# Designs tried in a protein design chat: miniprotein binders against b1l550. Part 90

Target 1, 279 residues: b1l550
Amino acid sequence: MRLPEELLERARDIHSEAPSHRIKLDRVGSFGLKVPVEFKGFLLLAEADVWVSLPEGRRGVDLSRQVEAIYELSNPPKDPFSLCREAAISLLEKLNYADSSGVSIRFDAPLQDGESLKYYGVEISSIASDEIINKIRVEILGMTACPCTAELIRAYKSSEIAATHTQRSLGILEVSTKAEHPDPDKLASIIERAMSSPLRTYTKRPDEGGLVIRSLSNARLAEDVVREMIHLFLEEFGHLPEDTHILAAVRSMESVHMHDIYAERSFSLDEIRKEISSH
Short names: E, the ipSAE of ESMFold2; O, the ipSAE of OpenDDE; V2, 0.75 times the mean of E and O plus 0.25 times the DockQ between their complexes.

## First folded at step 10 (miniprotein)

Design kt23 (at its last look DockQ between E and O 0.01; V2 from the best seeds 0.00; counts 0 for: pae O 16.9 > 1.5, placed apart)
Fold by OpenDDE base, look of step 10:
Structure kt23 (fold): chain B 279 residues (1-279), chain A 83 residues (1-83)
Amino acid sequence: as target 1 above (279 residues)
Amino acid sequence: SWKKVRIEFTFDEENREEVWEFLKRLARELAEKYGLTVLVYTEDGRIQIFVKGDPEAVDKFIEEVLKELEKRGVKYTVRVEEL
């Protein structure tokens, strides 16, 4: 049942009214939208969040305009980086009462694994105000082998390759920068290289054996993984602005415990460079 | 060379859900058959299919989708746009 257009003219614009409490809101928007994106040749259905700030003098946000903003830019499907940036800007243009906007796009990114595909989680965001800040979060699973248990077993039985427990570990890199979004594949690669071994979608027996041996020979604590991630990040992305903010983290789903081990470091490029140079 | 095509379907309200499920399945099957990248989603009550791949394969995909819809006797309007 479509209400007659005439009724719309008589209805109060509730969103434009003054609120009962004059309080600015930081983020008001639609979360969990589905938008098509093109990513490295793949057409993907991504989840998107769009928001703007709301001034103290306005009761509500024009949510329909927010949705229109991102969908107008999503057809035809484009890369999620451009979509985030352009949509964030468009939101400010369409919603002129907002002093800030943001767009976040989440999907599983395909990653080539031999003849198959694996994936990593990615969230691409842009926040627009007087400046544009680009944010990217990459999450990818890898494998870690415990060096502590390996050492204990080595001490008990002289073996060239000490047995140890292995587990899945989730590596996380989050980067916020005024520069362009860092390449998520490179971020995923950094995480994988920082772990004992990558995961594989499929393994033949020789490959599986090799993967495990590699893991055992490269046993790392969650703390080691985080430090290695930071090191590799600095090597690859040291050219980013000094005010670029990074979160490096690992969640290890420990196989011998019912709980996870978590390690993280948050830093700016300026901060971490000073720290490393002081040692 | 890769061809990218948007297929937009508009269906009568009564059969929209059934047709949606059918198109999703068909699109997946044909994507596998022809080695195409396909995305099927709904927007504003319309069904959109994005197809990317070999030009000949894309054309075959379109033809086969339309043929299968005709077999079902579904009334629809279709727009095909090369992107």
Scores: ipSAE 0.000, ipTM 0.143, lowest interface PAE 16.9, mean pLDDT 87
Fold by ESMFold2, look of step 10:
Structure kt23 (fold): chain B 279 residues (1-279), chain A 83 residues (1-83)
Amino acid sequence: as target 1 above (279 residues)
Amino acid sequence: SWKKVRIEFTFDEENREEVWEFLKRLARELAEKYGLTVLVYTEDGRIQIFVKGDPEAVDKFIEEVLKELEKRGVKYTVRVEEL
């Protein structure tokens, strides 16, 4: 049911009033919107958050205008990076009182896995203020094999048994930069190559054997995986602006423990290069 | 009242990086001076400056950006679009 338009003349415009407490807010918006996107030939249903800053003198945000801004740009569906960036710019243009805006978009990215598919998690954002800051977080599962237990088992049987505990590990790369978003497939590849072995959607016996042998011959601590992620990231993306910020992390569901192991490092590109060059 | 303007600059490719850094610094400085909201970005290889705020302050912003760019002696084409 649509209410009569004439009520707008009689009702207070609550949003344009001054608040009783004049405190600016950094992010006011609509979170959990469902938007269609086209990613590398796939049509996906993504989840988006949109927001703007709210000055101390304005009581509320015109939320319908925020939602309108991203939905206008999402039909027909387009790539999520363009949608994210364009929506952030549009929000700042449409909402006069805002001095910054932001958009985040989350989806599961399909990834080729032999003749099948697997997936990894992606969250991107674009923040517009005096310039655009782009952020991307990718998460993908891999396999890790413990080198400590592998060495103990080797010593126990004089290398007759090649074994150790293996487990799923979640690798995380998060990048905040003034440049365009890094390609999420390249970030996912960095994470997978840092693991002892990738996970597969399915394998046949010879391929499964090879996967396990690869993991045993490439045993790594969670700490080793994080260090390798950083090394590989610098090889691929060392050209990004020096103030680019990175988080590299692993959460390992250790098969011999009742709890997880976690390792992380955050850094800027200029910081990590100085650290490496001093050693 | 509000004025919203998009200023589009075209420069030759060799000088784009140096001019980009200059325009970013200038836009931030002038936006702070005049109490304006500014966004500097690129579209299709051209530098964009979006500015909004008090109409008189926006006009001063545009005037000063063009004056400082001319003092620098770079060749450019500019388009100004009121939104």
Scores: ipSAE 0.561, ipTM 0.867, lowest interface PAE 2.1, mean pLDDT 90
ESMFold2 (binder alone), look of step 10: mean pLDDT 81; pTM 0.800

Design kt24 (at its last look DockQ between E and O 0.87; V2 from the best seeds 0.00; counts 0 for: pae E 3.9 > 1.5)
Fold by ESMFold2, look of step 10:
Structure kt24 (fold): chain B 279 residues (1-279), chain A 83 residues (1-83)
Amino acid sequence: as target 1 above (279 residues)
Amino acid sequence: SWKKVRIEFTFDEENREEVLEFLKRLARELREKYGLLVLVYTEDGRIWIFVKGDPEAVDKFIEEVLKELEKRGVKYTVRVEEL
């Protein structure tokens, strides 16, 4: 059923009224939207959140305009980074009362794995106000091999047994910068290279053996993985603005324990450079 | 009452980064002076400014930005779009 357009003249515009309590809100938005994106030749269905600030004198957000801002840009599907940035700007343009806006887009990024595919998690954001701040979080699973147990087993039988516990570990890199979003494939590569070994979608026995040998040759504590992620990040992305903020973390699903362990370091580029230069 | 304008700058010279930093600094000064929302960004190798606020303040902002670019002797092409 479609109601007469003339009703819009007679009905109160509830959203434009002053609220009962004049309190500014920082983020008012539509969350969990499904939007199509094109990422490196793949057409994906991503999840998006959009929001704006709401001043003390406005009762509500024009929700239809807010949702319209991202959907009109998503057809035809485009690069998720362009969509994210352009939608954040469009929100400020369309919603006069907003002094800031934000968009986040989440998807599983396909990654070639021999003749098969694997994936890693991506979440990007763009926040617009007097500047644009771009954020990206990448999560990918890898394998870690415990060096402490490996050394104990070596000492026990000198070198007759080469063994240690191995487990899946989730590596996380999160970058917040005024520059364009870093390439998520490069961030995922940094995480995988910091692990003892990458994970594969499937392997034949000879390849599986090689994977295990690689992990033993690169036995690393969760702490080592975080440090290596930071080292590799600085080599690849040290050119970003000095106030760029990074979080590097590992959540390790320790195979010999009932619980996970977690290691994390947050820093800005200028902070970490000062720390390194003092050693 | 609000006015909103998108300004596109195309520069004829290879000093874009210097001009961008100048415009960001100028925009920060003028937004505080006039109570405006001002976003300076780059897109397709061009510098863009989005400004919104009181119509008279927006007009003064645009006038001052162009005036300051002329004072610096910057060669540019400008397109102003009222939204």
Scores: ipSAE 0.315, ipTM 0.751, lowest interface PAE 3.9, mean pLDDT 88
Fold by OpenDDE base, look of step 10:
Structure kt24 (fold): chain B 279 residues (1-279), chain A 83 residues (1-83)
Amino acid sequence: as target 1 above (279 residues)
Amino acid sequence: SWKKVRIEFTFDEENREEVLEFLKRLARELREKYGLLVLVYTEDGRIWIFVKGDPEAVDKFIEEVLKELEKRGVKYTVRVEEL
């Protein structure tokens, strides 16, 4: 049932009223929207969050305008990078009381794995205010083999390739930059290369054996993985602005423990360059 | 009262990056000067400036940006749209 327009004219605009408490809010919006995006030839249904700031003198945000802003830009479907950036700008343009806006889009990105597909998690964001900050977070699972246990077993039984426990490890790269969003496939590749071995959707017996042997030969601590991620990142993305911020992290789902091992480093490109140059 | 304006600039390709950096710097200075929300971005080979604030301040901002571009002898086309 649609209410008569005449009633709407008589109704108070609750959102435009002064709040009982004059406090600015940083983010107010709709979370968990579903929007279509085109990503590397795939049409995907992504989850989206949209928000704006709310000044202290306004009770609420026009949520319908926020939703409209992103859906107008989502038809026809476009790449998520452009969608994030354009939607963030559109939100500022449409909502006159906002001094900042943001859009986040999340989906599983397809990744070719031989004749099959694997995937990684990606979150693409843009925050607009006086400038646009583009953020991308990539999460991909790999495999790690423990070098400590390998060393113990080697000491006990002389073997060139010592057995050790292996586990799934989640690698995370988060990049915030004033430049364009980094290529998420490249980020995913960095994470995989930093692990003991990648995961595969399916393996034939010879391939599986080879994968395990590779992991054992590249046994790495969670700390090793993070450091390798940073190193590989610098090689690939060292051209980004110096104020670019990076989070590199690994969560190892240890197979011998009930808990996970976590390691991370947060840094700017400027900071890490200075650190490396000092050694 | 708030005024919102989007400014579209089209420059010759040879000087686009230099002009962009100039506009970013200028926009930042003028933002602070006039207390405006100013966003500079690029789309489809064009430079866009979104400006929001007091109507008089917005007008002054536009005038000053154009004046500074003229001083530099930059050839450009401009479209100003009030939102």
Scores: ipSAE 0.080, ipTM 0.547, lowest interface PAE 2.8, mean pLDDT 88
ESMFold2 (binder alone), look of step 10: mean pLDDT 81; pTM 0.793

Design kt25 (at its last look DockQ between E and O 0.18; V2 from the best seeds 0.00; counts 0 for: pae E 7.1 > 1.5, placed apart)
Fold by ESMFold2, look of step 10:
Structure kt25 (fold): chain B 279 residues (1-279), chain A 83 residues (1-83)
Amino acid sequence: as target 1 above (279 residues)
Amino acid sequence: SWKKVRIEFTFDEENREEVLEFLKRLARELAEKYGLTVLVYVRDGEIRIFVKGDPEAVDKFIEEVLKELEKRGVKYTVRVEEL
């Protein structure tokens, strides 16, 4: 059923009124929207959040206009980075009372894994105000092998047998920059290369053996995985603006414990270069 | 109480990155000077500037941007769209 259009002329515009309590809000928006995106030849279903700032003198946000802004840009499906930035700008243009806008887009990115696929998590954001700040977070699982147990086992019988516990570890890289979003596949690759070994969707016995040997040959503490991620990040993305901010982290699901281990470092490019050059 | 404008530039492709960085610095400087909200971005190969604020300040912003581009001697076309 559709109501008569004439009612729009008679009804108060509740959203444009002043509120009883004049308090600015930082983010007012619509969260959990489903949008299609095209990523590296794949058509994916992504989840999006959209928001704007709301000044103290305005009671509410025109929420339908927010939703329209991103859906108008998502058909036909396009690159999620372009969609994210363009939607953030469109929100600021369409909602003239806002001083800032933001869009987040989340999806599982496919990655070739032999004759099959595996996936890693991606979340991108664009915040538009007097500048555009682009943020990307990637998360991918890898395998780590404990060097402490490996050393104890080697010493136990002067053994030539390498053995230790292995576990899944979740690697995280998060980048906030005024430049374009870094390529998520390159970020995922950095994380995997910092681990003891990648994970596979499936293996046959010779492949499984090779995976285990690789992990044992490259045993790493969670702390050193984070350090290696930072080293590799700087090699690949050292060209980004100096005020680019990075978080590098690992959550290791230690197979011999009931709890996880977590290691993290946040920094700007300027900060970390000065730190490294001092040693 | 505000004027809201999108300025669209087409530049020589070879020097676009240098012009983009120049416009970002200039826009930041003028935004502080005149109390404007300004955003410089690229879309469809064009450099675009979104600007919002006092109508007279927006007009001064546009005038000064074009003046500084003339001093730089780059070839461009420009369109101004009021939003």
Scores: ipSAE 0.013, ipTM 0.556, lowest interface PAE 7.1, mean pLDDT 88
Fold by OpenDDE base, look of step 10:
Structure kt25 (fold): chain B 279 residues (1-279), chain A 83 residues (1-83)
Amino acid sequence: as target 1 above (279 residues)
Amino acid sequence: SWKKVRIEFTFDEENREEVLEFLKRLARELAEKYGLTVLVYVRDGEIRIFVKGDPEAVDKFIEEVLKELEKRGVKYTVRVEEL
């Protein structure tokens, strides 16, 4: 049922009214929208969040206009990087009272694994204000083998390849930059290479055995993984602006404990370069 | 004080991609020069530039963009809208 237009003329615009408390809000928007995106030849249904700032003199945000902004740009489906940037700007264009906007798009990115597919989680964001900041977060599972237990077992049984507990570990790279979004596949690759071994969707027996042996031979603490991620990141992305901010983290789902082990480092490219050069 | 401006360009199809790349580069250079927030993108077949910053700087940005396009002899229609 559509209300008669005549009734709308009599209704006050609640959103444009002065609020009872004149307080600016940083983010007001719609979270959990579903939008189609084209990513490396795949058409994916992604989850999206859209928001803008709200000035102290305005009661509410025109939420319908926010939703329209992203859907207008989503048809035809486009790459999520362009969608984020364009939508963030479109929000500022359409909502003139906003001094900042943001868009976040989340999906599982396909990753080729031999003849099969694996995946990593990705969140692509753009925030527009007095500057445009592009953010990307990549999460991918790998396998870690514990070097401490390996050393204990080696000492006990004198084996060349010591048994140890293995577990799935989630590696995380989050990059915020004024440059274009870094390539998420490269970020995922960095995380995988920093682990004891990658995970596989499908393995034949010889490949599986080799994967496990590799993991055991490349045992790493969660701390080792984070440090390796940072090292590999600097090699691949050292050309980014110095004010680029990075979070490197690992959550190890330890198989011998009820809890996870977590390690992280947050840094700017300038900061970490100075740190490394000082040694 | 800040000003928001959208510049909309309509180009002949044959040179659109080349002009887009040029504008991206130029916009970046000018953004750095004038301390502006700039985004160059395509929407509905039009090249758009969003520019935000100091009003005088924004005006200089627009002037320089148009001047550089004229130097290249590119035929275009332009709409400038303050937001």
Scores: ipSAE 0.101, ipTM 0.599, lowest interface PAE 2.2, mean pLDDT 90
ESMFold2 (binder alone), look of step 10: mean pLDDT 84; pTM 0.832

Design kt26 (at its last look DockQ between E and O 0.95; V2 from the best seeds 0.00; counts 0 for: pae E 1.9 > 1.5)
Fold by ESMFold2, look of step 10:
Structure kt26 (fold): chain B 279 residues (1-279), chain A 83 residues (1-83)
Amino acid sequence: as target 1 above (279 residues)
Amino acid sequence: SWKKVRIEFTFDPEKREEVLEFLKRLARELAEKYGLTVLVYVEDGRIRIFVKGDPEAVDKFIEEVLKELEKRGVKYTVRVEEL
């Protein structure tokens, strides 16, 4: 049952008090909200986090106003990029005491895979303070084929046996920029093209055989995949602002080992261009 | 008390990027000077500045932004909306 509104006149407003310890907080918010989004014709239930900064002189955040800000914008469902950006702006507008705000939205993006579907992971965010900073992280599984074992087996039979161990590898691209979020499908494509082979939801035996043969002819170390991802990223997105920051990484679930291998490089566009031009 | 204002500028499209960077720098300087919170962004091809804080400081911010923009000599239209 709803309590009488008259109590608001008698109750202490705990949130607006000064705290016992006057310490600024960077992020105070509501995490794990479920929000509908429309992505490329699909209606998805995404997970969202919303937050604002909290100054040293304010004890608490008006949490209901944070939740209100994103839910007002999510009906009817719209594309997650617009929702993310608009909600971040709305939070800064609604919560007077905040000097910055942020929104993250996470979902699985559908991809057509022949007559079926597969997916990849997407997390986007927008941080609003004096300007908007946009971040996107894309994760997609692919296949890698080990070139070291392939070479040993080649030497054993002098090309009578073409074989190596293959495994699932998780490719990661994360981009932070003052420009609009890069297209997640393009980021996923970059990751897949850098692998020995993409994964399929299902194949018939002839197609599966072709997939394996292609992976062997395109054998790559995890380090090779990361370098190829960077190369392809620069071809597609080299036009982004110079201070755009990227992380490119691979975690490979090596089928012959009890453990994974990991390779990673982070860089800004201006930094990587200087590195490449020095060779 | 608080004052919240959205300022929307329309510039010639070929000047937008240059003016955007200018307005970002100016807004940061003035926000620090007057103790304001500011956000500069682009919406529907227009440059928007959201500013909030002390009412007198917000009014001074708006006045100075328009003054500095006139010094630059770029043609524009402006709409100011109090939130």
Scores: ipSAE 0.598, ipTM 0.886, lowest interface PAE 1.9, mean pLDDT 91
Fold by OpenDDE base, look of step 10:
Structure kt26 (fold): chain B 279 residues (1-279), chain A 83 residues (1-83)
Amino acid sequence: as target 1 above (279 residues)
Amino acid sequence: SWKKVRIEFTFDPEKREEVLEFLKRLARELAEKYGLTVLVYVEDGRIRIFVKGDPEAVDKFIEEVLKELEKRGVKYTVRVEEL
């Protein structure tokens, strides 16, 4: 049922009223929208968040206009990078009172694994204020083998390849830059290469055995994985602006403990270059 | 009253990065001075400035940006669009 237009003329615009408390809000918007995106030949249904700032003198945001802004740009479906950037700009343009805007898009990205597909989690964001900041977060599961237990077992049985406990580990790379969004497949590859071994969707017995042996032969602490991710990131993405900010992290779901092991480093490219050059 | 303007600049590619950094700084200063919202970004190899706020302030902003570019002797083409 649509309300008669005559009733709308009598209704106060609640959103444009002065709030009882004059306080600016940083982000007000719609979270958990579903938008179609085209990603590397796949049409995906992604989750999206859209927001703008709200000045102290305005009670609420025009949420409908925010939703319209992203859906206007999502048909036909386009790449999520362009969608994020364009939507952030559009929000800033459409909402007069906003001095900043932002868009985040989340989905599982397909990744080729032989004749099958695996995936990684990706969140692509753009924030518009005086400039555009692009952010990308990639999360992918891998396998780690514990070097400590391996060393204990080696000492006990004198085996060339020591048995050790293995577990799934979640690797995380988050990049914030004034440049274009980094390639998420490259980020996922860095994470996988930093672990003891990648995961596979499915393997035949010979391949599975080889994967496990490789993992055991490349045993790494969570700390080792983070350091390796940083090293590989610098090799691949060292051309990004110096003010680019990176979070490298690993959450190891340890198979011998009830809890996870977590390690992280946050840094700018300038900061980490200075650190490495000092050694 | 609100005025919204998109300014699109085409610069020589060799100078684009230098000019971009200059425009970002200038835009920020002018935005603060005049109480404007300003976004500077690159699209399709062109520098774009989005500015919104009080109509008179927006006009002053545009005038000052163009004046400062002239002082630098940078050759450019400009398109101004009111939104």
Scores: ipSAE 0.645, ipTM 0.880, lowest interface PAE 0.8, mean pLDDT 92
ESMFold2 (binder alone), look of step 10: mean pLDDT 85; pTM 0.834

Design kt27 (at its last look DockQ between E and O 0.88; V2 from the best seeds 0.00; counts 0 for: pae E 2.7 > 1.5)
Fold by ESMFold2, look of step 10:
Order: sequence, then structure tokens, then C-alpha cells
Structure kt27 (fold): chain B 279 residues (1-279), chain A 83 residues (1-83)
Amino acid sequence: as target 1 above (279 residues)
Amino acid sequence: SWKKVRIEFTFDEENREEVLEFLKRLARELAEKYGLTVLVYVEDGRIRIFVRGDPEAVDKFIEEVLKELEKRGVKYTVRVEEL
């Protein structure tokens, strides 16, 4: 049933009223939308959030306008970075009371793995105010091998046992910048290269043996994985604006413990360069 | 009463990125001065500025941006669209 549009003349416009408590809000929007995107030849169903700022003098947001803004741009499907950026701009242009707008898009990115396929997690955001700030978070699993246990076993009387505990570790890079979003595949590659070994969807026994030997030969503390991620990031993306902010982190699902361990460093490019140059 | 305008610039200048950063700084300064909402971004190789606010203030914004580009000696074409 569709109600008569004539009722709009009689009903209060609740959203345009002033609220009882005149407090501005930073993010008001629609979260958990499903939108189609095209990423590297794949048509994916991504999850999106859209929002705007709400000034202290306005009671509510025109939520239908927000939803319209992103869906109008998602047909036909396009790359998620363009969709994210364009929707953020459209929100700011359409919602006259907003001082800022934002869009986040989340999807699993396909990654070739030999003859098979694996994936990594991607979340991108674009926030528009007087300029656009772009954010990307990449999460990918790898393998870590404990160097402390490896050294203890090596030093063991006969040193005939070459072993240590290995586990899945989730590597995280998050970048916030005025520049375009960094390429997610490059971020994923940085994370994998910092680990003791990448994970594979499938291996045969000889390849599995090689993978394990690689991890043992490249044993790393979670802390050193984070440091290596930072080093590799600076090599690849040192050209980004100096106020670019990065978070590098590892969550390791330790195979010999009931709990995970976590290591993290946040920094701006300016900050980290000063830190490194002082040593 | 308010006005919304999209200004689109096409530049021949070799280093468009320097002009973009200049326009971002200028737009920020003028937005503070006149109480405007602005957004500077790039679309299809063109620099766009969205500006919203009091009609007189929006007109002054446009005037001052064009004056500063002329002072800088930048060759450009411009399209102004009221939204």
C-alpha cells in the first residue's frame, strides 16, 4: 500500500526540527547496506556504510537521500574505490546541513594462489569535508614461527630436532591519507612478505614441507613482523603525504596458548622518519 | 537563503598536483573567512570545488579564487554550475 502524498502537507517534518538537546553528531547514517562492486574482474556483493555529520540545530538526517546517493552510483557496478569516493562527495552535495560525509565499503578481495584462489579482507573509506581523506584497511592471514622456541630446540644437546611452534597470524595494515587509496594487493603483499610464510589454499606434501621449512628458516616474533611490515611499507609507499597515518598490527593465534597475542604500531610518515633518522 | 555551486577547472599546467594543493589551501582559508562549506577534489582529470553558503559569500569565494589563479599566472578554463 502506498499512502497519499497529500499527507506530507499535514505531517510535521520531524527531521528538520531543532532537537530538545542541541548537540551535534559526528556520524549519522545507514550502516550495513549491500552494494554490488566490480573488483579486478570479479562482481562482488560488498557491505557499505554511509553517513553525514548532523549539526546541533537539526533533529534528524534524511536517511532515504543517503541510501539513494550510493545506490544511484552503484548501477552499473563499478570499482569500489570510485564508488566509495563518489558517494562521499554526493552525500555532502545532497545533504545541505552536513559539514562532512563518509562512506565505508567492505569486501573480500580475491587473490590468485597458484591454481587456486584465496582472499584477504578489505575495508575502504572516504571522508569528505573540505578535502577527501581516504582510508584503507587490509587484513590477511599468514604463518608465523616462534624464533625463541626454535633457538631453544637448536641449542638442545644434539640439535637433531629442527622445530618450533607455528600458527596462523592475522596481519593488518591500515592507511589514512589525502592521496588515493593505496593498492590493496600491494598492502596484502607487504603483510605476507613480513610473515614467516604465506598460507596456501592447497598444497601437496612436497610443497607443504617446503612451506614449513620456509617458516622455520624465517622465524619471527610478532613484534618483528610488525617492524618488517613498517619497513616494507616505507619502501613501497614512502612517497605518500607526510601526514599519512598508518597502523601496522599482528594478531597471532598462538598454537601453544589458549589466547592470542597482539602487536601494533601507529604512526605518521613524518613521525616514523624522524624516529628512524635519530638512530 | 543559501547557494550551492560546483566550479570545475581544466588546467594546461604541467604540474596539476601543485595547483590542487594551492586550491585546497585557498578554499580552506576562504571557507573560514566567509563561513562556507567547501570541498576540493579531482574528477576525470579536472579540479572541482564544491562551495555552499550565503549567496554573497559564495560569489566572493568564486571571485577571489579566480583572482588568485590569475595572480599565479595559471592558464585554465572554468565552468561554474549552480546546483
Scores: ipSAE 0.420, ipTM 0.801, lowest interface PAE 2.7, mean pLDDT 89
Fold by OpenDDE base, look of step 10:
Structure kt27 (fold): chain B 279 residues (1-279), chain A 83 residues (1-83)
Amino acid sequence: as target 1 above (279 residues)
Amino acid sequence: SWKKVRIEFTFDEENREEVLEFLKRLARELAEKYGLTVLVYVEDGRIRIFVRGDPEAVDKFIEEVLKELEKRGVKYTVRVEEL
């Protein structure tokens, strides 16, 4: 039932009223929207968050306008990078009281694995204020083999390839830049290459054996993985602006412990270049 | 009453990056001066400025931006659209 328009004219606009406490809010919006996106030939249903700032003199945000802004841009489906950027700008343009806006889009990105598919998690964001900042977060699982246990076993039983415990490890790269969003497939590739071995959706026996041998032969600490991720990132993305911010992290789901091992480094491109040049 | 304006600039490719940085700085300074919300961004190879605020302040902003570009001798085409 639609309320009669006449009743709407009598109703006060609650959102435009002065709040009881005049406090600015940084982010107010709708979280967990579902929006279609086109990504590398796939139509995906992604989760989206949209928000704007709220000035101290306004009680609430017009949430309906926020939702309209992103859905207007999502039909027909487009790439999530453009959708994020355009929606962030549209939010800022449509909501007169906001001085900043943001959009985040999350989905599982398909990744070809031979004749099968694997995936990585991706979150694409854009924040608009006096400038646009683009953010991308990629998460992909790999496998790590522990070099410490391998060394212990080698010392105990002379083997060319020492047995060791292996585990799944989640690699994370988060990039914030004033440039365009980095290619998430390249980021995922960096993470996989930094691991002892990638994971596979489907393996035949010879492939599985080879994968395990590779992992054992390339045993890496979580710390090693993070450092390798950073190194590979610099090789691929060293052309990004110097103020680009990166988070490189690994969460290793250790198979011999009940807890995970975590390692991270946050840095700007300028900072890390200076650090490396000093050695 | 708030006025919203989108300004679109087309520059020759050779000076685009320098002009962009200049416009970002100028826009920020003018935004602070006039109490405006300003966004400078690139879309489809063109520099866009979104500006919002008091109508008189927005008009002054546009005038000053164009004046400063003229002082630099930059060749450009401009489209101004009120939103």
Scores: ipSAE 0.261, ipTM 0.698, lowest interface PAE 1.7, mean pLDDT 90
ESMFold2 (binder alone), look of step 10: mean pLDDT 83; pTM 0.814

